# VH-VL binders against Cytochrome b561, DM13 and DOMON domain-containing protein At5g54830: the designs that were tried, part 6

Target 1, 109 residues: Cytochrome b561, DM13 and DOMON domain-containing protein At5g54830, of Arabidopsis thaliana (Mouse-ear cress) (q9ffu6r31to139)
Amino acid sequence: SSLIGHESEFKMLQHQLRGVFTVVDDCSFRVSRFDMLSGSEVHWWGAMSSDFDNMTNDGFVISDQKLNQTFKNSSFIVRLLGNVTWDKLGVVSVWDLPTASDFGHVLLS
Key: E = the ipSAE of ESMFold2; O = the ipSAE of OpenDDE; V2 = 0.75 times the mean of E and O plus 0.25 times the DockQ between their complexes.

## First folded at step 1 (VH-VL)

Design R06 (framework fv_recaticimab)
Fold by ESMFold2-Fast, scan of step 1:
Structure R06 (fold): chain C 109 residues (1-109), chain A 120 residues (1-120), chain B 112 residues (1-112)
Amino acid sequence: as target 1 above (109 residues)
Amino acid sequence: QVQLVQSGAEVKKPGASVKVSCKASGYTFTDYYMHWVRQAPGQGLEWMGYINPNSGGTKYHQNFKDRVTMTRDTSISTAYMELSRLRSDDTAVYYCARDEYYGSDYFDYWGQGTTVTVSS
Amino acid sequence: DIVMSQSPSSLSASVGDRVTITCKSSQSVLYSSNNKNYLAWYQQKPGKSPKLLIYWASTRESGVPDRFSGSGSGTDFTLTISSLQPEDFATYYCQQYYSTPTFGQGTKLEIK
């Protein structure tokens, strides 16, 4: 809730990931100008900024919406799972689960 | 070798402003958040806020939000913390501290501290 | 803000002693979805900056001697030094990072 209106750009690590992240309300965020090349099984992944070498172990799925295609300059809303709150998230990652790969992320605080 | 080197001690009158610097070396300055934490004499540590050196984005604790400004200069890998309208109870050692992992909010490297004394 | 309370405020010990320092949070710092405790411990020697010892309640920072260990979950946490060395006389602080970071008031470990 104090993060409503927070806006930042994704830090690209791989798969041409780009975009702007905006916290919309207590249960959703928007991504805009979103680019991504398809991966194996890509998820919206979150963690409280733990060890990035252990994001597989320290992170968790934050949305039922899968990133199961290539995206080009896309804008859409993403809904958080009911057990996920902004107060417990330090990072949101575009995470390819089978390869344990961070395509890119934003920091929340 | 990671180092955070802070500016020297300051003595200020009530109502003045102080600006403390923190020069980083030994790592990529824009890859880690820089936090500011203070410690009054004989007291514990108090978190003031952070800056993301990559974006310039900041977050301040409510207790400081109306008096603190955090900035950085990426060309010299230096972070700044300016505290205005100083009071006697702002007398403290002010530390810059790097978060251990990107946005983690726990701190692996600390500057040596800058003593700020506010007295009339 | 989450309030952190340490006990004791100070204690005296001898080299070779087992020392325990406790830290309590006013609300849980355990995030149930990942089963992580958002708690760190720091050591501060007189005139020096704090040094990170432990994070995630029990994970020892690289380079920290194995005589230091952290335990606990939820609201009650302990830092243990299994066999006190001369260089361990310092003030110890706990810190939560579940929400806006807050620190305990510190425990001063003194020579007996």
Scores: ipSAE 0.007, ipTM 0.585, lowest interface PAE 13.1, mean pLDDT 86

Design R07 (framework fv_recaticimab)
Fold by ESMFold2-Fast, scan of step 1:
Formats: C-alpha cells, structure tokens, sequence
Structure R07 (fold): chain C 109 residues (1-109), chain A 119 residues (1-119), chain B 112 residues (1-112)
C-alpha cells in the first residue's frame, strides 16, 4: 500500500487521547506515545469519513485488540482483521461503541 | 530554539485577580501541553493545571479548580493563566512549562512571573 | 495525590565528591504496560527556573553531563552526581507524572 510509512498524530476529541499513528505494512500499524482514559467498550474503528453519521452507520471494528484500560505513553503494534485493507479506510478512530463516541481519530488522506 | 517567555511581575491586593501570559516560540505550539507550576518563597514546586493548546481542554488541580482559568490563543502561540480571589499565600513565582504528554516531564520552562499579594 | 518525599532536605559536599539524593513515592510510579517509571529530576539554581536533568527515572536529558545519573524503580529513586562540580550546587527536585504531577520538597546541595 502507498500508505506504508504514513505517520500522523491523533486528533483528540475526548478522554485525553493522544498518540502517533504509523502504517507499518499492509496488515498492521504502530501506535506510539499513546494516551487514553478508559471508556466503556473502546475499539479500533474504521470508516471512510470521520463525520458522525458515517462513523455510526458505516463504521466497523478493524482489530480484535481491546482498548480496555487507561494508557499512558504506550507503544504497540495493532494487527488489522484479515478482511480489512487500507483501501477500505479513510479514518482510523478510537471509538467507544456503547456511547457512540469518537475519542479521537487520524485521517488517511 | 525553544523559548517560553512570560509576562512581567505583578503586585496585587487580596481579592483581586491576576492573569499571567506565556508566549511560546521555536516549536509547533499545538503539539505540546502547557502546564502551570508555582513556587512560594523558599518553598517547593506546586502543580496547578494544564491546557491542551490544540483542543483548548484543561485540567486543574483540586486546590485551584474554583479560582483558576487557563486559556490560549493559537494565533500568537500564547497561553494564559488567570487566578482569582487572590490571598496573601498566593504570593509565588508562577512558571509555565511544556510537556509532550498530558502528564509527563517538563523539558522547557518559562523564566517565571513573580506575583506578590499584599494589603 | 501521590506524595513525594526527598532525603536529605539539605547536604553539604565538596567538589569531587560523590553525592546521592533519594526520592520516595507514596505509591508505585511504575506503569506495568510499558515498564516505565514516571519519574523526573530537576535542578534549580537561585532565581532561575527548574532545568530537566533526568526523565523516565534514568534517561539523561540532552546536554546534561554524564556525571548525573538516575536509578530506582517503583517507589524508591536515587539521583547520583559522581564527581561534584562547582556549578552543581543547587536545589534538586524529583517529580512524578504517573498521575496529576507532584514534586518532592527539594534537596539543597550546599558547598562544604
């Protein structure tokens, strides 16, 4: 993918979300300097655009990794689910599913 | 070269408010949290709170929560800390300091602003 | 708040001496998920702002002489100056950033 090596910072909306997002290969990304206060059921979430209607109606889980804790300055690799490819994503969000809340996101354009 | 330049010394009466500024240069202002830390004469350092210049979001220590307001102006890369209902025990040097994470170490500090509260 | 306690409150030393300053936290500042200690050390000279020396308990800030070193983990931390120089006479503070930041009371290093 042309996105390999792409690096951007999360746009924080809530829950003190911070971090640097880096596309590592066709099936994974790295998150570094990652901060997040715990939510209800937080997921790595993908959509084509960051607007609320698209995120809620056409968004989907992109990784089986759970964000079930508070994070402070953490670094780790996130594996995409097998059916997820970078061409299906315009946005990667830290999304709290029960509250339909975008804690923050990166744009892949 | 990273610099944080603060406004000059203030002398206030009890009950007044003071607003201290901190102008940042040499880096992207919105990439770092700006914290405020004070030091009373001959005493140690006391954290007051921070502002995220990107979002405008703030976090205040419980001891200051009812009297402090932190703001910023991204067009001039300046952060502000206003402390109201001043008491004599608010006499201190007030520092701004930056951190990369919301709670992290402070790699650059302003020169300090002396605030004296006396009758 | 996490309470930070430094000892001693002051100490006298001579140029060339090895100096150690201790910092203790009321609860662990080690974050198990990243194995980092959220602990920094600062130097403050009279009339000046604090200067960062050490972060993550043992990482020396750029430009800080290698005679300064930090050690420890969890609740017990030490700042060591291996061969004291005239410019090192100052007050030293530890700071935790595991939660809302708190500082130790400071250790004043005085010429003997």
Amino acid sequence: as target 1 above (109 residues)
Amino acid sequence: QVQLVQSGAEVKKPGASVKVSCKASGYTFTDYYMHWVRQAPGQGLEWMGYINPNSGGTKYHQNFKDRVTMTRDTSISTAYMELSRLRSDDTAVYYCARSYGDYEYFDYWGQGTTVTVSS
Amino acid sequence: DIVMSQSPSSLSASVGDRVTITCKSSQSVLYSSNNKNYLAWYQQKPGKSPKLLIYWASTRESGVPDRFSGSGSGTDFTLTISSLQPEDFATYYCQQYYSTPTFGQGTKLEIK
Scores: ipSAE 0.007, ipTM 0.584, lowest interface PAE 11.1, mean pLDDT 89

Design R08 (framework fv_recaticimab)
Fold by ESMFold2-Fast, scan of step 1:
Structure R08 (fold): chain C 109 residues (1-109), chain A 119 residues (1-119), chain B 112 residues (1-112)
Amino acid sequence: as target 1 above (109 residues)
Amino acid sequence: QVQLVQSGAEVKKPGASVKVSCKASGYTFTSYYMHWVRQAPGQGLEWMGYINPNSGGTKYHQNFKDRVTMTRDTSISTAYMELSRLRSDDTAVYYCARGGLYWDYFDYWGQGTTVTVSS
Amino acid sequence: DIVMSQSPSSLSASVGDRVTITCKSSQSVLYSSNNKNYLAWYQQKPGKSPKLLIYWASTRESGVPDRFSGSGSGTDFTLTISSLQPEDFATYYCQQYYSTPTFGQGTKLEIK
């Protein structure tokens, strides 16, 4: 992917979400300096477009990793689900599924 | 060349609905967001919402959420904005405008559709 | 919503003058990750649709004369027209797209 090595900072919307997003390879990304206050059922969520009003219907889970806690200055690798590729993603969101809330996101133009 | 051509002026009574069309040409219709912006007489510009022509997904400004519906027909590269339960203060010129993303600047605009709401 | 405030509301100037219009946002529209200011400027002539002049605070749209320039960062932005021309009579609007798009109230430029 042409995105490998690309680095972006999360745009904070809710829950004090902060962090740096880095595309590591075709199957993973790194999150560093990650801050987040706990939500209800928070997922790594993606969509082809950045149409946030329809993210619930058009979006999908991009990783098995659950964000089940408060994070403070954390760094870790996130592995994409096998059927997820970078060419299917226009946006990566930290998404609280029960409340249909975007805590913050990065754009993958 | 990129063009956005809107439907003609409308005169409506309070409580009615109006549906404005915006026909796109000169680019791939599904590759750009279509936004709607209005302007009351002598006033500034007010963003109403967008539609993603590829997915059909929409986002409306809080002020219009209960009265606006945005749709599109990809077979004829046309976007629509319907505003219901019209009030006199909905009198405005309504524009469609092209954006690269959900929140963006607008590089091409339709010529505008004047909607007059009076009793 | 981010509130955009323009100054002045109107001004009169002569052909050949340097004109400055300012725009302030209630919150920063600088996105640190890409170091871009999500700020655009438009020109609107009476009875016409707005025309994009500047985006990313300082990038001129193709076909826009070089007498138009944008500057600023964060919350304070300026549109400058050097050597004003008769066709520059118009209302000018700033717009942010960092969040849900909002426009300034406009600055009406009258040519003396």
Scores: ipSAE 0.007, ipTM 0.599, lowest interface PAE 11.5, mean pLDDT 87

Design R09 (framework fv_recaticimab)
Fold by ESMFold2-Fast, scan of step 1:
Structure R09 (fold): chain C 109 residues (1-109), chain A 122 residues (1-122), chain B 112 residues (1-112)
Amino acid sequence: as target 1 above (109 residues)
Amino acid sequence: QVQLVQSGAEVKKPGASVKVSCKASGYTFTDYYMHWVRQAPGQGLEWMGYINPNSGGTKYHQNFKDRVTMTRDTSISTAYMELSRLRSDDTAVYYCARETYYDYVWGSFDYWGQGTTVTVSS
Amino acid sequence: DIVMSQSPSSLSASVGDRVTITCKSSQSVLYSSNNKNYLAWYQQKPGKSPKLLIYWASTRESGVPDRFSGSGSGTDFTLTISSLQPEDFATYYCQQYYSTPTFGQGTKLEIK
């Protein structure tokens, strides 16, 4: 994928979300300098666009790695679920599912 | 119905490269990740890496990262694993294996190719 | 990598015996969000490819005889064959798929 090596910073909307996002390969990405305050049930979430309607109606979980704690300056690799591919994604969000809240996202330009 | 058919045995000299193929049939090739696993004579199973046939994206085990390349050709439903700079300890049977998934949850290897014997000798 | 350790490395048994093979992971392969253990068991006969027997630690693959059962959770797992048949003499491998896949070293089941 042409996205391999893509790097951007999360746009913070809530919960002090910060971090750098890097596409490592077509099956994984890295987050570094990752900060987040704990939410209700927070997921790695994907959609074609960051519009609220698209995020809520056509968004989906992209990793089963749980964001179930507070993070402070953390770095780790995230593996994409099954057949999730970068061509399905215009945005990667840190999404609190029960509240339908976007804590922050990166756009895959 | 589901079948993974691999290319035939290879004999190579140290320093050469080998490219093993795995042709899939009986399912939608792009819907399942394909893994490569090898087994040296009398030894256990060693995972080498995977390819997502839909995107072409790959992940390689650190032990093979500098010598392995995994590719696929969706027009003929075939995955390839190329290992370069061969050493005698690369002598093994090389398998392709299909990864299951359930509701986007990663899974086990439900179908395996018959294996390709690669012998590296002087 | 998660290290998988099997015991014993080999065992001898007779047809009709109950056989137990143990597998231990260096860290938990239980994913708390879905409550699934990312662990599989494979059977390999000489000259053949491995065959999936059990996934999710205890779910039998379709077509696998009910004498095969898997149990355990977290880091400690067991494969049991309740009454050995002649076709069961093979090498058995456990495998985790919680992270990048790793296999145990294998247990060779031999005729006494």
Scores: ipSAE 0.008, ipTM 0.590, lowest interface PAE 12.2, mean pLDDT 87

Design R10 (framework fv_recaticimab; at its last look DockQ between E and O 0.11; V2 from the best seeds 0.00; counts 0 for: pae E 13.0 > 2, placed apart)
Fold by OpenDDE, look of step 2:
Parts: sequence; structure tokens; C-alpha cells
Structure R10 (fold): chain C 109 residues (1-109), chain A 118 residues (1-118), chain B 112 residues (1-112)
Amino acid sequence: as target 1 above (109 residues)
Amino acid sequence: QVQLVQSGAEVKKPGASVKVSCKASGYTFTSYYMHWVRQAPGQGLEWMGYINPNSGGTKYHQNFKDRVTMTRDTSISTAYMELSRLRSDDTAVYYCARGPYWGSYDYWGQGTTVTVSS
Amino acid sequence: DIVMSQSPSSLSASVGDRVTITCKSSQSVLYSSNNKNYLAWYQQKPGKSPKLLIYWASTRESGVPDRFSGSGSGTDFTLTISSLQPEDFATYYCQQYYSTPTFGQGTKLEIK
């Protein structure tokens, strides 16, 4: 993928979400200096656009990792689900499913 | 109220370059990708590439990657498409179109006619 | 690139007619992760820019009349106009955005 090596900071929207997003390979990304206050049921969320309607109606879970805790300056690798590819993602979001809330996201080039 | 307004018609000679502008209004410019699509006379639609106005990241169709440059000026919500080394078969109407990454295009510019002739 | 093939290339019809246009993709544009078809339909009138009618294969764009509908999945798609109106005579294009965007060659709908 042409996105390999892509690095950007999360746009913070809620829950003090901070961190750096880095595409590692075709099926994983690294999150570093990750801060987040716990939500209800928080997931890695993917969509083609950061528009709220698009994210709610067309978005989907992109990882089996659940983010149901508070994070403080955390770093880890996130692996995409087997059927998820970068070319189908325009945005990666920290998404609280029950409240349909975007805590923060990165826009892919 | 979303509008994409493109620059006027261009007449160029082979080998020259053309730069088309697309000014966006009525929405947050950096929240949508700007795609460029052209249409030769009496022909279909051909995707040329996109730019992410937020990051400046671009992706070009391989047929144009060596000749096309897409840029943007966020301060005036304007996207630009420059095509160099023009040839006769570049004669077409060029459109800017708003859309998500790999998505459909819900708003289009009015089109810019580029004519390449000796 | 995914090749989009429309049928027919042109057709004549009368006001009130039911019109069907088909589009076939050289490979599936259905994404398993979200179960959506990355397929759109556009209407274009002479001298005008394309207008989005349908996206995700079957979702009508806001403001699009109910007489327009999209159906299909995978590689076979259909645009249907249930009762043709005078303003519907135009050229219609399908588009896939599953990968590098490509369009069908177009279907010109003319008045009989």
C-alpha cells in the first residue's frame, strides 16, 4: 500500500483523545503516545469520510481490539481484521458505538 | 448551497500546460477529497486523480501520473489541476467533483473546456 | 482497472415508460467488510455536469425522485426509471469506486 509509513496525529474531538497514527504494513498500524478517557464501547472504526452521516451509516469495525479503558501515553500495534484493506479506508476513528461518537480520527492520504 | 466553481475555458497548443482551478464553497473544504474527472467530446468519464485538501496528499491515475499535478490552497478553498505536455487527445471537459476517499461524487463543478490544437 | 459495461448504449422511450439500464463490472464491487456495493449512477444532460442519482448501488441521493431506483449486487446492477418523465431524457453512467474509479461507457436515453 502507498500508505505504508504514513504518519499523522489524531484529530482530537472528545475524551481527551491524543496520539500518533502510523501505518506499519498492509494490515496494521501503530498508535503511540495514545491518550483517551474511557467511553462506553469504543472501537477502531473505519469509513470513507469523516462526515458524521457517512461515519455512522457507512462505517465499520476495522479491528477486534476493544478500547474499553482509559489510556495514558500508551503505544501498541493494531492489526486490521482480515478482510479490511487500506484502500477501502479514508478515515480511521476511535469510535464509541453506543453513542455514535467520534472521539478522534485520522484522515488517510 | 455547496458549490464548485471552475475556471474558464482554455485553448492550448500541443506541448503546453493548462491549470484549472476549482473554488469550493458551502462546506468545509478540508473535509472532503477533491476528485478530477475529464470527458472527451462525445465520450464517457475518466477519473484522473484526487487530492486530500487537508493533508495535500494526492493519488493519480497511472495514465496521468507523469503529467498531472493536483494542488490546493486551503486559505481560499480552491483546488487546482495542472496537466502538462498537452496533446490533442487531452481535449476534453475537465470536472472537479467532491467526494470521499473512494466514493461517489455528490457535487460537481460546471466543467472547464480545454481544447488542444495546433 | 475494473471495467464497467453498460447496456444498452442507447435506447428510445416515451414518457410514462418503464426504463431499465444495466451495468456489469468485470469483478465484484461488493466489499465483504461492510457488505456494500461500491456502485453509483449518474445522470448527465447535454452541456451539464453529471448528477449523482444512486450510490451504494441502491441508495437514492437526496432530492432524487422516487421513480429512480438502483438494484443489484456483486457484478450486475440495474438502474430503473419506473415512469419516464420529460426531464429524464439524458445520458446515464454507472461508476464503481471499489478500486480506481471507472465509469461505464454511458447509456443515452432519447425520446421516441
Scores: ipSAE 0.364, ipTM 0.843, lowest interface PAE 1.3, mean pLDDT 94
Fold by ESMFold2-Fast, scan of step 1:
Structure R10 (fold): chain C 109 residues (1-109), chain A 118 residues (1-118), chain B 112 residues (1-112)
Amino acid sequence: as target 1 above (109 residues)
Amino acid sequence: QVQLVQSGAEVKKPGASVKVSCKASGYTFTSYYMHWVRQAPGQGLEWMGYINPNSGGTKYHQNFKDRVTMTRDTSISTAYMELSRLRSDDTAVYYCARGPYWGSYDYWGQGTTVTVSS
Amino acid sequence: DIVMSQSPSSLSASVGDRVTITCKSSQSVLYSSNNKNYLAWYQQKPGKSPKLLIYWASTRESGVPDRFSGSGSGTDFTLTISSLQPEDFATYYCQQYYSTPTFGQGTKLEIK
């Protein structure tokens, strides 16, 4: 993927979300210096664009990992679900599914 | 009301450059990608590339990669597409179109006719 | 690039007719991770910009009359106009957005 090595900071919208996002390979990304206040059912969420309508109607879960706690300065690798590919994503969001809330996101282009 | 208003028709000589503008109104400019699509006379539609107005990030089709530059000015909600080293076969109507990361495109500019002639 | 092929290149029809236009992609545009077909249909009238009719292969764009419908999955797609109206005479294009966007060559719908 031409996206391997891509690095950007999360745009904070809610829940004190902070961190650095790095594409590691075709199947994973790294999150470092990750801060987040806990939400209801927070997911790694992918969509083609960051507008609310696209995120809500066309977005989908991109990882099995649930962000089910408060995070402070955490670093870890996130594995993409089976057939999720970087070329289908314009944005990766920290998304609270029950409340349809974007805590923050990174843009991939 | 969402509108994309493009600059007027251009007539250029081979080897010149053209810069087309697309002014957006009626929505948050930085929330949608702006794509550029052209159509030669009597022909179909050809995707040229996009710009993400929020990040400034661009992606160009390989056929245009060496000659196209896409920019934006968020203070006036305007996207630009500059095509250099024009050839006669660049004669086309050039459209800006709003969409997600790729298609589908829900709003289009009215088109800018670019004629390249000697 | 994914090649999009439409058939027919042109067709003649009368007001009130049921019209079908087909579109074939050179490889599947169905994404298994979200079960969506990355396919759109556009209408273009002479001297005008294209207008989005259908996206995700079968979702009708807001404001588009319900006589327009899209169907199909993977590589084979159809746009149907159930009862042709005078304003429907136009050129129709399919488009994939599964990868670098590409369009079909167009189908010109003409009055019989």
Scores: ipSAE 0.521, ipTM 0.886, lowest interface PAE 2.1, mean pLDDT 93
Fold by ESMFold2, look of step 2:
Parts: sequence; C-alpha cells; structure tokens
Structure R10 (fold): chain C 109 residues (1-109), chain A 118 residues (1-118), chain B 112 residues (1-112)
Amino acid sequence: as target 1 above (109 residues)
Amino acid sequence: QVQLVQSGAEVKKPGASVKVSCKASGYTFTSYYMHWVRQAPGQGLEWMGYINPNSGGTKYHQNFKDRVTMTRDTSISTAYMELSRLRSDDTAVYYCARGPYWGSYDYWGQGTTVTVSS
Amino acid sequence: DIVMSQSPSSLSASVGDRVTITCKSSQSVLYSSNNKNYLAWYQQKPGKSPKLLIYWASTRESGVPDRFSGSGSGTDFTLTISSLQPEDFATYYCQQYYSTPTFGQGTKLEIK
C-alpha cells in the first residue's frame, strides 16, 4: 500500500488522547507514546472522512482490540481485521461507541 | 457540579450582530464539544453548530454558515457564538449545550434571549 | 437533514394519567454496527432550558424519575409517563443524533 510508512500525530478531541500513528504494513499500524483516559467502550474506528455523518453511517470497527482502560506512554502494534484494507480508510479514530464520541483521530491522505 | 452560565439578554436592530458567551465550570472544558441551539418564541429547537474547545474546530448548520462564528477562550473556559446580519426571525433564546462530538446534550446553559426589532 | 415528527403536538391530561408521546424519524437512527438508537428525549418547562430525560432511546438519565421510560427502534419511538405528577406538565422534545442533530417540533403536555 502507498500508505506504508505514513506517520502522523493524533488530533486530540477528548480524554487527553495523544500519540503517534504509523502504518507498518498492509494489515497493521503502530501507536507510539499513546496516552488516553479511559472511556466506556472504546474501539479503533475507521471511515472515509471525519465528518460526523460519514463516521456514524459508514464508519466501522477496524481492529478487535478494545481500548477500555487508561493508557500512559504506551506503544503497541494494532492489527486490522481481515476484511479491512488501507484503501477503505481516510480516517482512523479512537471512538467511544455508547456516546458516539471521537476521542481523537488521524487523517490518512 | 457542571454548570454553563450564559451572558444576559440582548436587544438588537436588524443588520447588527450579537455575541453570546457561555462560561463552563465543574468539568474539563476541553473534554466536551460545545453546541449552540436556538429556540424562537413558542417554537422548537434548532441546532446551529458546535465548537471543539480543544482545537477550536467548528461545524455549522448550512442555514447559518455565512452568518455564525463560534469561538472559545480556554483560559477562562468560555465559548462564544456570534450571529451577524440579524433579522427579525433571529429573535430567539440561544442555548449553549455540552455534549460529545455527536450525541445528546446532558447540560444546558440557562439561555440568552436575543430580540431583533426595528 | 433527518426530519423528526412528534405526535401529538399537544395533549391535555390529569395528574395520575398515563401519557404516551411518539416520535418518528424520516430515516432510521439505528446504527447498524453497534445496534444503538441515536435518540434522546428532553423536557422543557416554561422559561427554563431543556433537561435530558432519556438517551439511546431507552436509557434514563441520572436523577430522572422511574415514571419516565423510552422505547422503540429504527424510526418509531415513544416516551411514556406512567403516572403524571404536577411537575410533569411541560413540553417534550425528541432529538436524533445519528447525523446533523434535529429535534421534533415538541409535544406540549397541558393540565386538563
């Protein structure tokens, strides 16, 4: 994928979310220096664009890792679900499902 | 306790502008979006837009996009909504309301009555 | 924008009555990925700001009396007050937050 090596910082919106997002290969990304205060039921979320209508109507879970704890300066690899590919993603968000809340996101070019 | 306190009532002439303030207390101001909703006399509620107080990013309903500006000052935990080129049909109570990016609004300001008359 | 239609626009009732207010959306507000209905109910008394009663269609906000309940899914929703109290005479609004927020036109609940 042309996105391999893409690196950007999360845009913080809520819950002190911070960190660096890096595309590692066709099926995974790395999160580095990740900070987040806990939410209710938090997921890695993907959509084509960051506007609310697209995020809610056409957004989807992109990894089976749930993020329902506090993170401090954490680094880890996140693997995409088998049916998820980078060409389907314009945005990756840390998303709290029960409140439909974007804690923060990265935009993929 | 969470509280949103708005500025006082305003009387304006057509063509003027109004700027309403909303001071937040009892929570981390940058952790929630601030939405603005208005209510004309005897009528229902109309969403105007939001501001992300952390980034300053905004989204406005198409009906207001050319006339509304939403801002904030994080040092005093205060959001602002300015509506320009006022018309008589802008007469309404204007509310700030706390919520997520999208969601329900769990806390509302007391409302600011704006009256536009010649 | 998703249009929210409430029924009735007004009603008269007595203390102790059971009241049902309906809200219909022009599109489903059920988010298929999580099976949640993005719908809230608010109460507004004269001269006061709206107060959140119900979110996610059926979840009661903290401090809201048990006589208030919400139900429904997709496009059709109801707010039920099982035994009216004097303080319940107000206007009630539904709101969807599935997309650009929109509110129903309101249902005014008046003393008979």
Scores: ipSAE 0.006, ipTM 0.591, lowest interface PAE 13.0, mean pLDDT 88
ESMFold2 (binder alone), look of step 2: mean pLDDT 94; pTM 0.956

## First folded at step 4 (VH-VL)

Design C11 (from C08 with light chain E52Y; framework fv_ciduvectamig_arm2; at its last look DockQ between E and O 0.04; V2 from the best seeds 0.00; counts 0 for: pae E 8.8 > 2, placed apart)
Fold by OpenDDE, look of step 4:
Structure C11 (fold): chain C 109 residues (1-109), chain A 121 residues (1-121), chain B 110 residues (1-110)
Amino acid sequence: as target 1 above (109 residues)
Amino acid sequence: QVQLQQSGPRLVRPSQTLSLTCAISGDSVSSNSAAWSWIRQSPSRGLEWLGRTYYRSKWYNDYAVSVKSRITVNPDTSRNQFTLQLNSVTPEDTALYYCARGRLYWGFDYWGQGTLVTVSS
Amino acid sequence: QSALTQPASVSGSPGQSITISCTGTSSDVGGYNYVSWYQQHPDKAPKVLLYYVSNRPSGVSSRFSGSKSGNTASLTISGLQAEDQADYHCSSYTSSSTLVFGGGTKLTVL
């Protein structure tokens, strides 16, 4: 993928979310300096665009990692689900599923 | 695209029940990413959120304190709609009523066309 | 639940920047970042301009921006245009799991 090596900071929206997003390979990305206040059921979320309707109606979980904790300057690798590829993602979001809330995201396009 | 179509009587007598329906297209009333609200607007009170219904593994309702004792917001999954019932209405309930789609902690992105409901004897 | 406090009206000339305030309490505006702003033209339903204090939905002009300090949220409209003449409403989530609107502000473009 042409996104390999892509690095950007998360856009903070809520829950004090901050961090750096880095595409590592075709199926994983690295998160560093990651801060987030805990939510209820928080997931890595993907969509083609960051518009509200697309995020909620056409978005999907992109990792089996649950983010149901508080993070403080954390760093880790996230592996995409087997059916998820970078060409399907225009945005990667930290998404609270019950409230359909974007805590923060990175734009890939 | 999401569309909300309102229907119901536009004239209600005092002490009767105001009833409105909001038909949903382009989304589901039981969507786990949506919340369905009723909002009214009047010159004297401005915009006023009344209540909402939403599904998150089970159905929930939140109501404004001002109308909590008189209001019911019900989903209808069979018809993909939700309704408003406001009991014991008075002239103070005269307003332009909107249904709207939102999220629990988000703004309202789609609105019905509005229904002017007049409470008068 | 009392409405959030907005100025009844504001005015500005084309090209100017104006700010509309929305003041609540620690139980709503001050307690959460779940503040939204709406634009409403005559005989139209409100249109969301901002959510989460300062986030713009797609299609909303970058001329609209938001901020919050303490119990007061602010909507700023830069490069004021004639079409900006409308009513503007703020809203906030409350600690009671409800929503509350402001009283609305009428913006006149001179």
Scores: ipSAE 0.016, ipTM 0.696, lowest interface PAE 6.9, mean pLDDT 91
Fold by ESMFold2, look of step 4:
Structure C11 (fold): chain C 109 residues (1-109), chain A 121 residues (1-121), chain B 110 residues (1-110)
Amino acid sequence: as target 1 above (109 residues)
Amino acid sequence: QVQLQQSGPRLVRPSQTLSLTCAISGDSVSSNSAAWSWIRQSPSRGLEWLGRTYYRSKWYNDYAVSVKSRITVNPDTSRNQFTLQLNSVTPEDTALYYCARGRLYWGFDYWGQGTLVTVSS
Amino acid sequence: QSALTQPASVSGSPGQSITISCTGTSSDVGGYNYVSWYQQHPDKAPKVLLYYVSNRPSGVSSRFSGSKSGNTASLTISGLQAEDQADYHCSSYTSSSTLVFGGGTKLTVL
């Protein structure tokens, strides 16, 4: 993917989400200096655009790695699910599904 | 209200192509919040998702492994429809065929009326 | 052969609660929360009852609830009524970008 090496900071919206997002390869990304206060059922979430209707109705889980805890200055690799490719993603969000809440996101467009 | 209206033949000969059409009202086939699927139902297999088409900056298709070599699902934005083509049919393809609207990974909230297709000579 | 396993039939008396199971693998039910349930009366198209394991669309009774543990999702119907007699289907998203259904369960209200 032409996105390999892409780096950006999460746009904070809620839960003190902070961190740096880096595309590592065709099937993974890294987060660095990751901060987040815990939510209800929080997912690594993908969609084509960041508008609320698209995120809510057409968003999808992009990794099975869980976000059901508080993170402080954490760094780790996140593996994409086998059906997820970078060309399906215009945005990666940290998303709380029961409340339809975007904690923060990066744009990949 | 969203409605899906199906049309197409009810009898198809073995080795032919099964073609069905689903007309959409109350929504757009290019809606960025929908995915348009074909699903069939038979006594021996129950409900079986076959494939879908959807628009997210470009057109995408996903197909069930069992039919991937024989299936095409196409949008028609001019007529606000989508179609199923299933090539090289056998009697095993006899089923009640539905079109459905859903979200990419969630539920199918609107269904067509169903078309019973028989494959026999 | 269905990818997800459901009991072929279940029964209950009016006012009781029943549970229908839907068992898959870590590549579908176990790996994702994209499990949906459908009710189908004779000669009618399926109608969605639940999505995302436990979310009810507008207009679906709170008597229908859902849960998941490991590779098994469950639909619970409380306060059974005669009109609940129908076929019930589960579905799940898979790691192959596909959707699969269970074999279906016939619910008889005694």
Scores: ipSAE 0.008, ipTM 0.622, lowest interface PAE 8.8, mean pLDDT 87
ESMFold2 (binder alone), look of step 4: mean pLDDT 92; pTM 0.943

